# VH-VL binders against o27280, part 21

Target 1, 266 residues: o27280
Amino acid sequence: MDSMNVPEVLEIKRIVEESESVKTFIFSWDFRREVRPGQFVMVWDFRDEKPMSVSLIDPVRSEIGISIRRVGEFTDRVHGLSEGDLLGIRGPYGRGFELMGRDILLVGGGIGMAPLAALADEATARGMRVDALVAARTADELLFLDRLEAAGVNISTCTDDGSCGFKGFAHERLLTLEENHDMAAVCGPEPMMFQVMRILDERDVPAQLSLERYMKCAVGICGQCCLDDTGFRVCAEGPVFWSQELSRVREFGRYRRDPAGRRVPW

## First folded at step 17 (VH-VL)

Design cc12
Fold by OpenDDE, fold request of step 19:
Formats: structure tokens, sequence, C-alpha cells
Structure cc12 (fold): chain C 266 residues (1-266), chain A 118 residues (1-118), chain B 107 residues (1-107)
């Protein structure tokens, strides 16, 4: 077993309140261990362990950030932590995003913007033009807008209730935006991603999409995160997949499997 | 055999309310999103609303937003359409169909007629 | 919204004929198009999905082609049961809009 598979106990350096339900936890990071946008780490609160995407990669400050949405018992506990408290982190794992071309489109929904925010930083640092479509149910759930703006990202927003930007869904807003992008990165709810992927496919824009699945080992052993028919392991072959790969995945956008292995529809 | 059976279509006055039901059988109901499509007399087909398998993801046509509600009870294999503030232009045969953003509308019920008139 | 049109609005044909119905989208929709058949007083039936894939149980005399904005439904060797109204539908984005329909009548 590699040392990377042993959780490192790290102190929470800072906590950023992103929204009512989302916090970003900042940790000191030894960048001798490379991390890329789209990769995830396993976060251990000494009771349970969950995969979390890296939302901040700052080699200058030697820091990484993990954005966590409060959605259950584990995240409730984590959200109760303070600066100076400890968490176990192992990784990073999985396939991250690949940047290509000059113009990139980011489409994110809710907490899905976490890995995309990190990707935006990398893309802008490389001198790429970055367009971002940020989607949420309501205005107060839109994430990382100030951060993206500061990075020079061209932001479009959409909300289900119309409280900010375009009233409607991401795929609907996307149809109204320019089509000239060399690649796209998508992350959010699978129903959103499924429909966004169709539009990107129609436009012949190479697209990468990040999936979330129940995950245990994170190293491709246990098979809990396997996608039906294909046998793709989200932790190993993903979580970032090309649209061509996901087109072969029957369950994508339709259902997922719970910890017991039962099918749960979206 | 996949079967869909709509019910609830009646005559109602403008401003009235009505709930349609669709009983599904012959397949695992929760595995599929469901959709309502309507057809005014002598007219074409109009998408009304879709709901995902879990019911969490819902979509509406602009013409019915704020007035109609779509829901489902997977334990009863039943799809519902609650129609409020009905208008004359809502007069149509309402079809229940299997499918949503991820599947074509591959199976249809025979429809139920909703008439909105004074 | 994506607007769908069809041509012709109606056509008359005889049993044994080959007919073609066209559908046009107001914007490119890739292959995200379905064809439906509807007989009077009946529910629509899916014929073709993804522009060219024949639905299970549908006779092979039905075929779909096209991509982008222009699509066609072809019925070879028209049968008596094929006289009906045919609709195209885009599935690229909500709202899922239908064409106005093409009525195929007896000559």
Amino acid sequence: as target 1 above (266 residues)
Amino acid sequence: EVQLLESGGVLVQPGGSLRLSCAASGFTFSDFGMTWVRQAPGKGLEWVSSISGSGEWIYFADSVKGRFTISRDNSKNTLYLQMNSLKGEDTAVYYCTRGDYSYPFDYWGQGTLVTVSS
Amino acid sequence: DIQMTQSPSSLSASVGDSITITCRASRKIGNYLNWYQQKPGKAPNLLIYEASTLQSGVPSRFSGSGSGTDFTLTIRTLQPEDFATYYCQQTLSTPYTFGPGTVVDFR
C-alpha cells in the first residue's frame, strides 16, 4: 500500500463560507504530491470517509481547498468543525480534467462548480479564455461567482426561479450562448449533465463530465462505484469522463446505485 | 406488456381545477421518467410536463408553469397531473407517456379528455 | 424555443407507394429527433428515435434519416394501416416541441 493511501491528518487552516449549505475547507498541502482539477480526495472525520472534489489548488500558498455541501450525517459533522480542527485526507485519486485548446466552456450546477472552479484557475493561469455557465436553483446557491470573476472568467448564470440571470435550466441557457469553444467541462446533477451533454454533442464540442457515485476504496478494488454494463469505475476510470465514454453508460443521467447496490432513479 | 391508463378528464369551468391520473403497468415504473403530452381538438401534440423517476426533476412547458403540478407515486405506479387555474386553451386530450429527457416517448396511454368551458 | 416544421402538411397516396415526409428544425438539433404515428382517435406511436433508429416492433418499411436541421421519414410500400398523421419531435432541449404533423390520406 502506497503512502498516499494512508490518510494524512491535516489541520483545517481556514473555512470559507461559500453559501448557506457549502463550506470550503482549506488545508496546507505538500505539492510534491500533485493534484489536478477534477481529482478527488477521501475525507476522513475519524468516523466515516467520503470522496470530495478538490475545489482549490494554490501552489503559491501551498494550499488546497475542499468544498463540501451539507447533505447528510457526515457532512453535518464536518460542517460543525472549526479552524484548527483535524481531518484525515488521502489521495488525490481519479482522473482529472484535461485542458485543451484556447477557449473552454465550464457548465456547473450547485456543488458541481467545486472542481470547475479549480479548473477555471488553471485554465486562466494558462491564458485560456474561460466561459462559465453557473447554475443553481436560486441565487443564493450560486457558487464561486466572485472567485471566478476575479480570475477573469466570463460568467453566465441561470437559476430555476429566475432570481439571478437566466430563468431556467443550464441546458436551456446553454442554447442561447455562443458555440465557439474548443472544449467543455461539466459537473453537477446528472439530469443537468445529461442534457448539457446532448447540446455539446450537437455542437461537436469535446466535453468532459465529472460523475459522482458511492465510493469506498477509491482505488478501483471494491467495485462499489462501478457503472453498469461498462464496468467503468468512477474512482479509477473517472470521475471525469469524456462524453463518448458516458454515451456508453446506460445508467448515466437515469439512475445510480446506493450503498446496498440498489438502483435509485434520478 | 407495458400499459398506461389515463383517467380524470372531465368538463370543468374556467378557473377550475382538475387532477389527472395515469396508472402504469408492465414495467418497473420508477426506472423511467414520465411525461404528459396534450392534444387540442383537431390540433397537434404539445409537450406539457416531464418528471424523473424519483420525482425530483420536473420540467414544464411555459404555457402551464405556475398552474400545473406533476407528481408520481412509485409505490402505486401512478403519475399525476394537478391542473389549476384552467383556461379554455387547456382543452385537450391528455396523454400519459413513458419517457423524459433520457428516453423517447415509447409508450402512450389512450388519453383522457379535459374540456374547459363555461 | 426550437420550432419544428413539416412538409407537406398533407399528402395523398396509394397502397404500394413510397412516400417521404420532411421535418425541419429552426436550429441544429443533431440527431435528437423522434417520429411518431397517430391514427384518428388513437394515441401516438413511436416509430423512429434518434433520427434513424427504428423502434422495436415497427415495420422495416419505415425509415428515418437526417441530421442537423433537416430530417426525413420514408415509408416504402405504403400499407393500408399506414394512413395516419405523422409528427416529428425534437429532443435536444426543453420544451420538447413537435412538428405540426403531416396527414397521409388515401388517394
Scores: ipSAE 0.944, ipTM 0.970, lowest interface PAE 0.5, mean pLDDT 96
Fold by ESMFold2, look of step 17:
Structure cc12 (fold): chain C 266 residues (1-266), chain A 118 residues (1-118), chain B 107 residues (1-107)
Amino acid sequence: as target 1 above (266 residues)
Amino acid sequence: EVQLLESGGVLVQPGGSLRLSCAASGFTFSDFGMTWVRQAPGKGLEWVSSISGSGEWIYFADSVKGRFTISRDNSKNTLYLQMNSLKGEDTAVYYCTRGDYSYPFDYWGQGTLVTVSS
Amino acid sequence: DIQMTQSPSSLSASVGDSITITCRASRKIGNYLNWYQQKPGKAPNLLIYEASTLQSGVPSRFSGSGSGTDFTLTIRTLQPEDFATYYCQQTLSTPYTFGPGTVVDFR
């Protein structure tokens, strides 16, 4: 009766090449299974299964999109697929972003813009004013700029090498931006999020940040995604956390754990 | 007992190059980011560069960007600072310290003196 | 870049005195401020982080306070070993700037 824990085999309806290393895979979706920005799905290629963020939520077309960066064996295989090929999808899982107020700031690094692009669509549809700081190492890695612009989002960019926008890191660019936001949503490399959170905390801007951790079950029973000392599970209580919740998490910004449970620094 | 030991500080000519090393012991080196801080004779402290535990996150002061490179070898518990295009203003005691964006600078080496003079 | 200033630049005091040192940032930095002590001929050592948290092993006569732009280091009942130079450092953002230092000399 409940297919939440069993992958549903779905046909790839469309593939969008977002960059040299990032593709968005689009599937038909029955929205009686509600999907919220910031939630994730487990993608199964019949060999292995990995968590991926939802980047497109389109109830009008009955579609969802999942953006995947090519980084290893699993993602190499998925990037080799074509329209019409099959993938297993289970979910969605986790706690998504909550919208509040009228003015929202998005801060995204690299593939972290994927769930924020979905959130931007919802925020603009609600009539909110949306500012986005889009960060990457180089101009070629900046994601979703045309989509955000078309939605009416005010975009600021930064690149480590200065090839587009501000030369430097997201937290450095943020210091020079307007401070008048009701909330912020942050997703990207955890060192970036740590440093951005510090600035948002100084400004007293309520912030929600999306964490990434190793996952096995995705429903909170196996313990693989637990955060040290707090017992928070990224797949259940997260992946989106309020900054107040993260202030109690010692490992945030500092380390993560590999599949064997060993500490891995950022 | 946490110990940090810098080496490699010598007299060099302007425009020259030099590599500093910092040997670490008494802690799991890869768990911590590392930082170089320098102090010119009779002057205050100046942050130079930080590197994260994995080596993937690297930050520099503007005064050294493009001239200095920071690296680490986690298998040898060693932090490095490669200094190129040296100037007189780079004359300082260079300290190796444990910490980065996520940790305060809690342990320091004794420093190594770099002198840039003709 | 966030500029840090300290006051006074130097002071003379006697063992047993209570002293205060101030640090100011050119913009609000929340509580993201550390204090370091450097004794003559030695490397600096961490005293206080996040404005008011004492590092392990630091005597309780040291305390830090403040937030925003204005911060204070207080040493109660000055000891002979406390004659040193004291630096503040902001940790809100790169570059991690230090204050110019305050020299505490024996009177």
Scores: ipSAE 0.809, ipTM 0.911, lowest interface PAE 1.1, mean pLDDT 91

Design cc5
Fold by ESMFold2, look of step 17:
Structure cc5 (fold): chain C 266 residues (1-266), chain A 118 residues (1-118), chain B 107 residues (1-107)
Amino acid sequence: as target 1 above (266 residues)
Amino acid sequence: EVQLLESGGVLVQPGGSLRLSCAASGFTFSDYGMTWVRQAPGKGLEWVSSISGSGEWIYFADSVKGRFTISRDNSKNTLYLQMNSLKGEDTAVYYCTRGDYSYPFDYWGQGTLVTVSS
Amino acid sequence: DIQMTQSPSSLSASVGDSITITCRASRKISNYLNWYQQKPGKAPNLLIYEASTLQSGVPSRFSGSGSGTDFTLTIRTLQPEDFATYYCQQTLSTPYTFGPGTVVDFR
């Protein structure tokens, strides 16, 4: 009875090249189906479907944007599409970020900046002070810098190779930054998020972190996105979790499970 | 029974190179990150480098960055440390230990001595 | 880098004594601190992680406490096998620095 669980076939309205490996695909969207930063959609290319975070939520222009990094067969096919081509989209799904307080810190690694860019737009529109730590392996992989700057976000950068900003990892840069925030939102590689969470815990900053796991149904029925020993489903109780919730999750930062249920380390 | 066995420690001249190995047994090697910790004679412990279970996440102490490389072969249950441009200050017993950013260092090998002397 | 100090640098004690070793970090590290024991001529051994959690197989005479910058390792009723060097280690962030060690020696 609820058509949210079947893909709606939508035309690609615009494609933005964010980097050599990341494109944002923009669609017209009816905002009677509300979308919140941190929620995800299942993107269907008529052969396979994958969860993708929403990076742009624009009710004024009736648009959403989905940022996709080229990393495999599915994303290679999607990157080969043009404006006017079709994709299936179902959702949104999951629990998004919750804003609180006056001052927010965003910590994003690579494509993890995508949902944080959407959150930054909402936070600045609410009059919050937004600081962002944007991390990547190289300068060319730093995402959304111009967009964040135009939104009034205070940006710090770090790159593994030192080609832009601080040379080192996000958690190492974070130790040198201002410590006065009411909350934090974190998304990126899970080892980065684990180490960043440790620092935010030390600062007593409430943190929300967005996890990625293998998904099949996306509506909480199949159990493929469950986290060990807690019963949390990434597609339902997540993908955004409070750090307090993640403190009970033994696999966070340590491993994930493949479709066959085998333990895969980070 | 978890066991870690280091090998490859020898006397080398300053500027030389050396590759250390650590053979792991008694656990699923790929499930755990691994670490090298060194100890100069009569001195304390110094963290050198860590590598995640997949090998994708690698960390170094500043004193060895650019000179040392850490790697693992999960099919052979073996951890490696490639040491280049060796200096006298690198003289130490090198321990391999199980753990990384996500686990404490809970099992240790008995170490292998590297001496850098002209 | 987060600097770690330990006090005392050495102490002498007898079997049956209770001792306390302190560790201080150069910045707040919450409870992200481990303790290791190293007997002469042997590899280190993990005693305590997360400031106060005993590693499996470690006798209950060992305990750890503290949060923030100041931490203690307490050994009640010293046994002959406890004469060793003890190291703290912060695990808040890389580099994962160790303290300089505390030598506990027989009087």
Scores: ipSAE 0.794, ipTM 0.906, lowest interface PAE 1.2, mean pLDDT 91
Fold by ESMFold2, fold request of step 19:
Structure cc5 (fold): chain C 266 residues (1-266), chain A 118 residues (1-118), chain B 107 residues (1-107)
Amino acid sequence: as target 1 above (266 residues)
Amino acid sequence: EVQLLESGGVLVQPGGSLRLSCAASGFTFSDYGMTWVRQAPGKGLEWVSSISGSGEWIYFADSVKGRFTISRDNSKNTLYLQMNSLKGEDTAVYYCTRGDYSYPFDYWGQGTLVTVSS
Amino acid sequence: DIQMTQSPSSLSASVGDSITITCRASRKISNYLNWYQQKPGKAPNLLIYEASTLQSGVPSRFSGSGSGTDFTLTIRTLQPEDFATYYCQQTLSTPYTFGPGTVVDFR
């Protein structure tokens, strides 16, 4: 690993409580290391290192935000940290979203709204019209609503239990939304993304979808993030893929591979 | 050879409960989502519920939502349908089939008849 | 919900005939449509998925076509084993709605 891929130890500047289970950790950042919406960083807590979503990209304040959902031992430890505590960060890595046209649809499920919130900020700053479909299981898991509203995003919500907005899944809500977009950006649980992609394909809306896979090196040399059929490396050729690229990937929406290379279903 | 064998269909009274089972063999069960489809006597096919390979992703038809639950035990290669608050309109042959949102329904069991009547 | 209709509800045909069954969706579904065959007293069998792709082991006399809202299943040179009920099914979104079926009977 060369000097460009060594974690930089950074102080947590602020912590934003996004929900009971999601926190955004904000760091000072030197933007000579450019960061684009859809790229990821590896977060190191001095024991383990995990890929994490970049949700805030603010060159004016020289800050980035990394949104982390508490799901296991590593993220439990990180959620226990306070402002002033240290984390290692390496990156950014991967291919980010590309904006096109005037009208963009964002479809986010759970923590998948994190990179889309960053994209929404960039799209609105460019003068695009942004519609966002924000999905979660329950109302208390809907992320970034106030931030999106403040940015001028037109928000539709759906919750599995109907506690906020449309009762149902993101793909079911999408059927009831207007078909007036030049592109879509999708991030969330892969089964959600598969079903959403099918509807966007029917509507002939170019879509970019952000995949997550197990990563170790994050620079494409260890092979842990490769996709069957195409050999795409999620950490290098992705994590953002065009829907046309994913149409050639049998595993998309159907399974993933564990660190031992064994097939694991969704 | 892929085989799916449903069991548990019987006569039950309205408001009653029943659990259907589907024993799977001839393939790696956990790699595939599974689905229940029903067919009332003399009628067409109606999708009831699907469950992903891990069991994490579950979908229901509106007609059964809140009354039925779907589950799987990957260690026993078995799919289940728990049917509560049964109504006369639930009378049907229930088929177990391999597939979900990500695969077409390519292998089907023989079906098990559920009759909801006094 | 996406409603599916089929036409005709039934038809009579002889061995050797070519027949066509139509299926219509209440909204555009691209090519996200499957066809199933069900013989009396038996479970359905998958024939065609994604409107036109033949399932492995299905005879080449079966073919599917269409996109959008209108789809057809064609059976060329009808065989004795083809007398059955045929169902279309949309796979664009939940609920995965089936058509009402088309019964193909021997004359």
Scores: ipSAE 0.795, ipTM 0.911, lowest interface PAE 1.1, mean pLDDT 91
Fold by OpenDDE, look of step 17:
Structure cc5 (fold): chain C 266 residues (1-266), chain A 118 residues (1-118), chain B 107 residues (1-107)
Amino acid sequence: as target 1 above (266 residues)
Amino acid sequence: EVQLLESGGVLVQPGGSLRLSCAASGFTFSDYGMTWVRQAPGKGLEWVSSISGSGEWIYFADSVKGRFTISRDNSKNTLYLQMNSLKGEDTAVYYCTRGDYSYPFDYWGQGTLVTVSS
Amino acid sequence: DIQMTQSPSSLSASVGDSITITCRASRKISNYLNWYQQKPGKAPNLLIYEASTLQSGVPSRFSGSGSGTDFTLTIRTLQPEDFATYYCQQTLSTPYTFGPGTVVDFR
């Protein structure tokens, strides 16, 4: 059951519609295979394979959830699936989040809230105080609010258009918040994370950031997810990085590489 | 050599519209975010707007939100600033500069004067 | 918004002098501060970024220091071409804000 690089064909147990563009696919999971918030799995629809963050970890129900945003052909096909349909899942892979302290701040943008939602569940289960800054372009794109609230998370929202919460970006909202935390976990678009990281750095808050880069092999051999200057592999050394690690990565927040390895600006 | 050349600054009536352009050369345009900074006559510098290399990430000063639009055409190495509902306080020299949230403003154009007056 | 101030607003100096300009932020901004030089009728030029890193091509007589809320630009052995207005800028968060500027004139 612990065979690396071999997808296990799993039945979709349940589908949760998180938003117009995001669905969470729930699978039965054998927890003899450990999984941590911040880790990802490779999802195989028997045509293509994509990395997806684990957004739900429920040992009681023996379930995991994978949240997927509809953004392209692969995700379009997956979004067309129904309960009872099959997907290939291999993993989990990568370095997950590490919890420390008593008070934790989560800063998430869009689908970046997926791994943070899982982290929130673990943190609250450990008796930590969890504050979450949830950002999106519009109110209807804010993810996991009900779930987070039910878990006892203190939620602050911000939207680009001001349709919900603070009108503006996550880093702008964060600047207005005076409370300090023992640690922070951040996930979302890199331009957001880059700017949020600076604020957290200024405040001397230890921060972990999860990168969402293109991954191919997920096992650190193909090099597709290598970061310039450091040679960090997002799939192996990440996707969760400490801010000190990312401060050494020149390309972080500035550009990414496409499947062909070409530089693409944010 | 990096060069930025602004154009489009003219006299315009309050409530009017104007589009500024900035032609870039000497570097890979799409690799850099770009920014507009303005300077009223005899006054200091004011950040107006920034746009990422792809154009997906845009930021505005509150003073121009809802009135100004920033855009770029990477195929033409050109940055634009569409200014609508212009006010007297928008009178300034508008500078195009290379840089955004991730880089300092390391290169500047000569600026173009926008005058909003009745 | 983060407010920036500068001191002095203006100063007179002679060629060969050493001068210091101070910039203050309304809140801590770590080292996320840039210095610019602007001559009359010209565009600004970047001198220092991240509080103390000298921009390529800028003479070594320019130096920046400071962290948190207080920052300093120092020009050693002032040259004729150094008479200009100097601006600080915070880059911690949007909106990016500039100091009001310091005019350096001939004595």
Scores: ipSAE 0.926, ipTM 0.959, lowest interface PAE 0.5, mean pLDDT 96

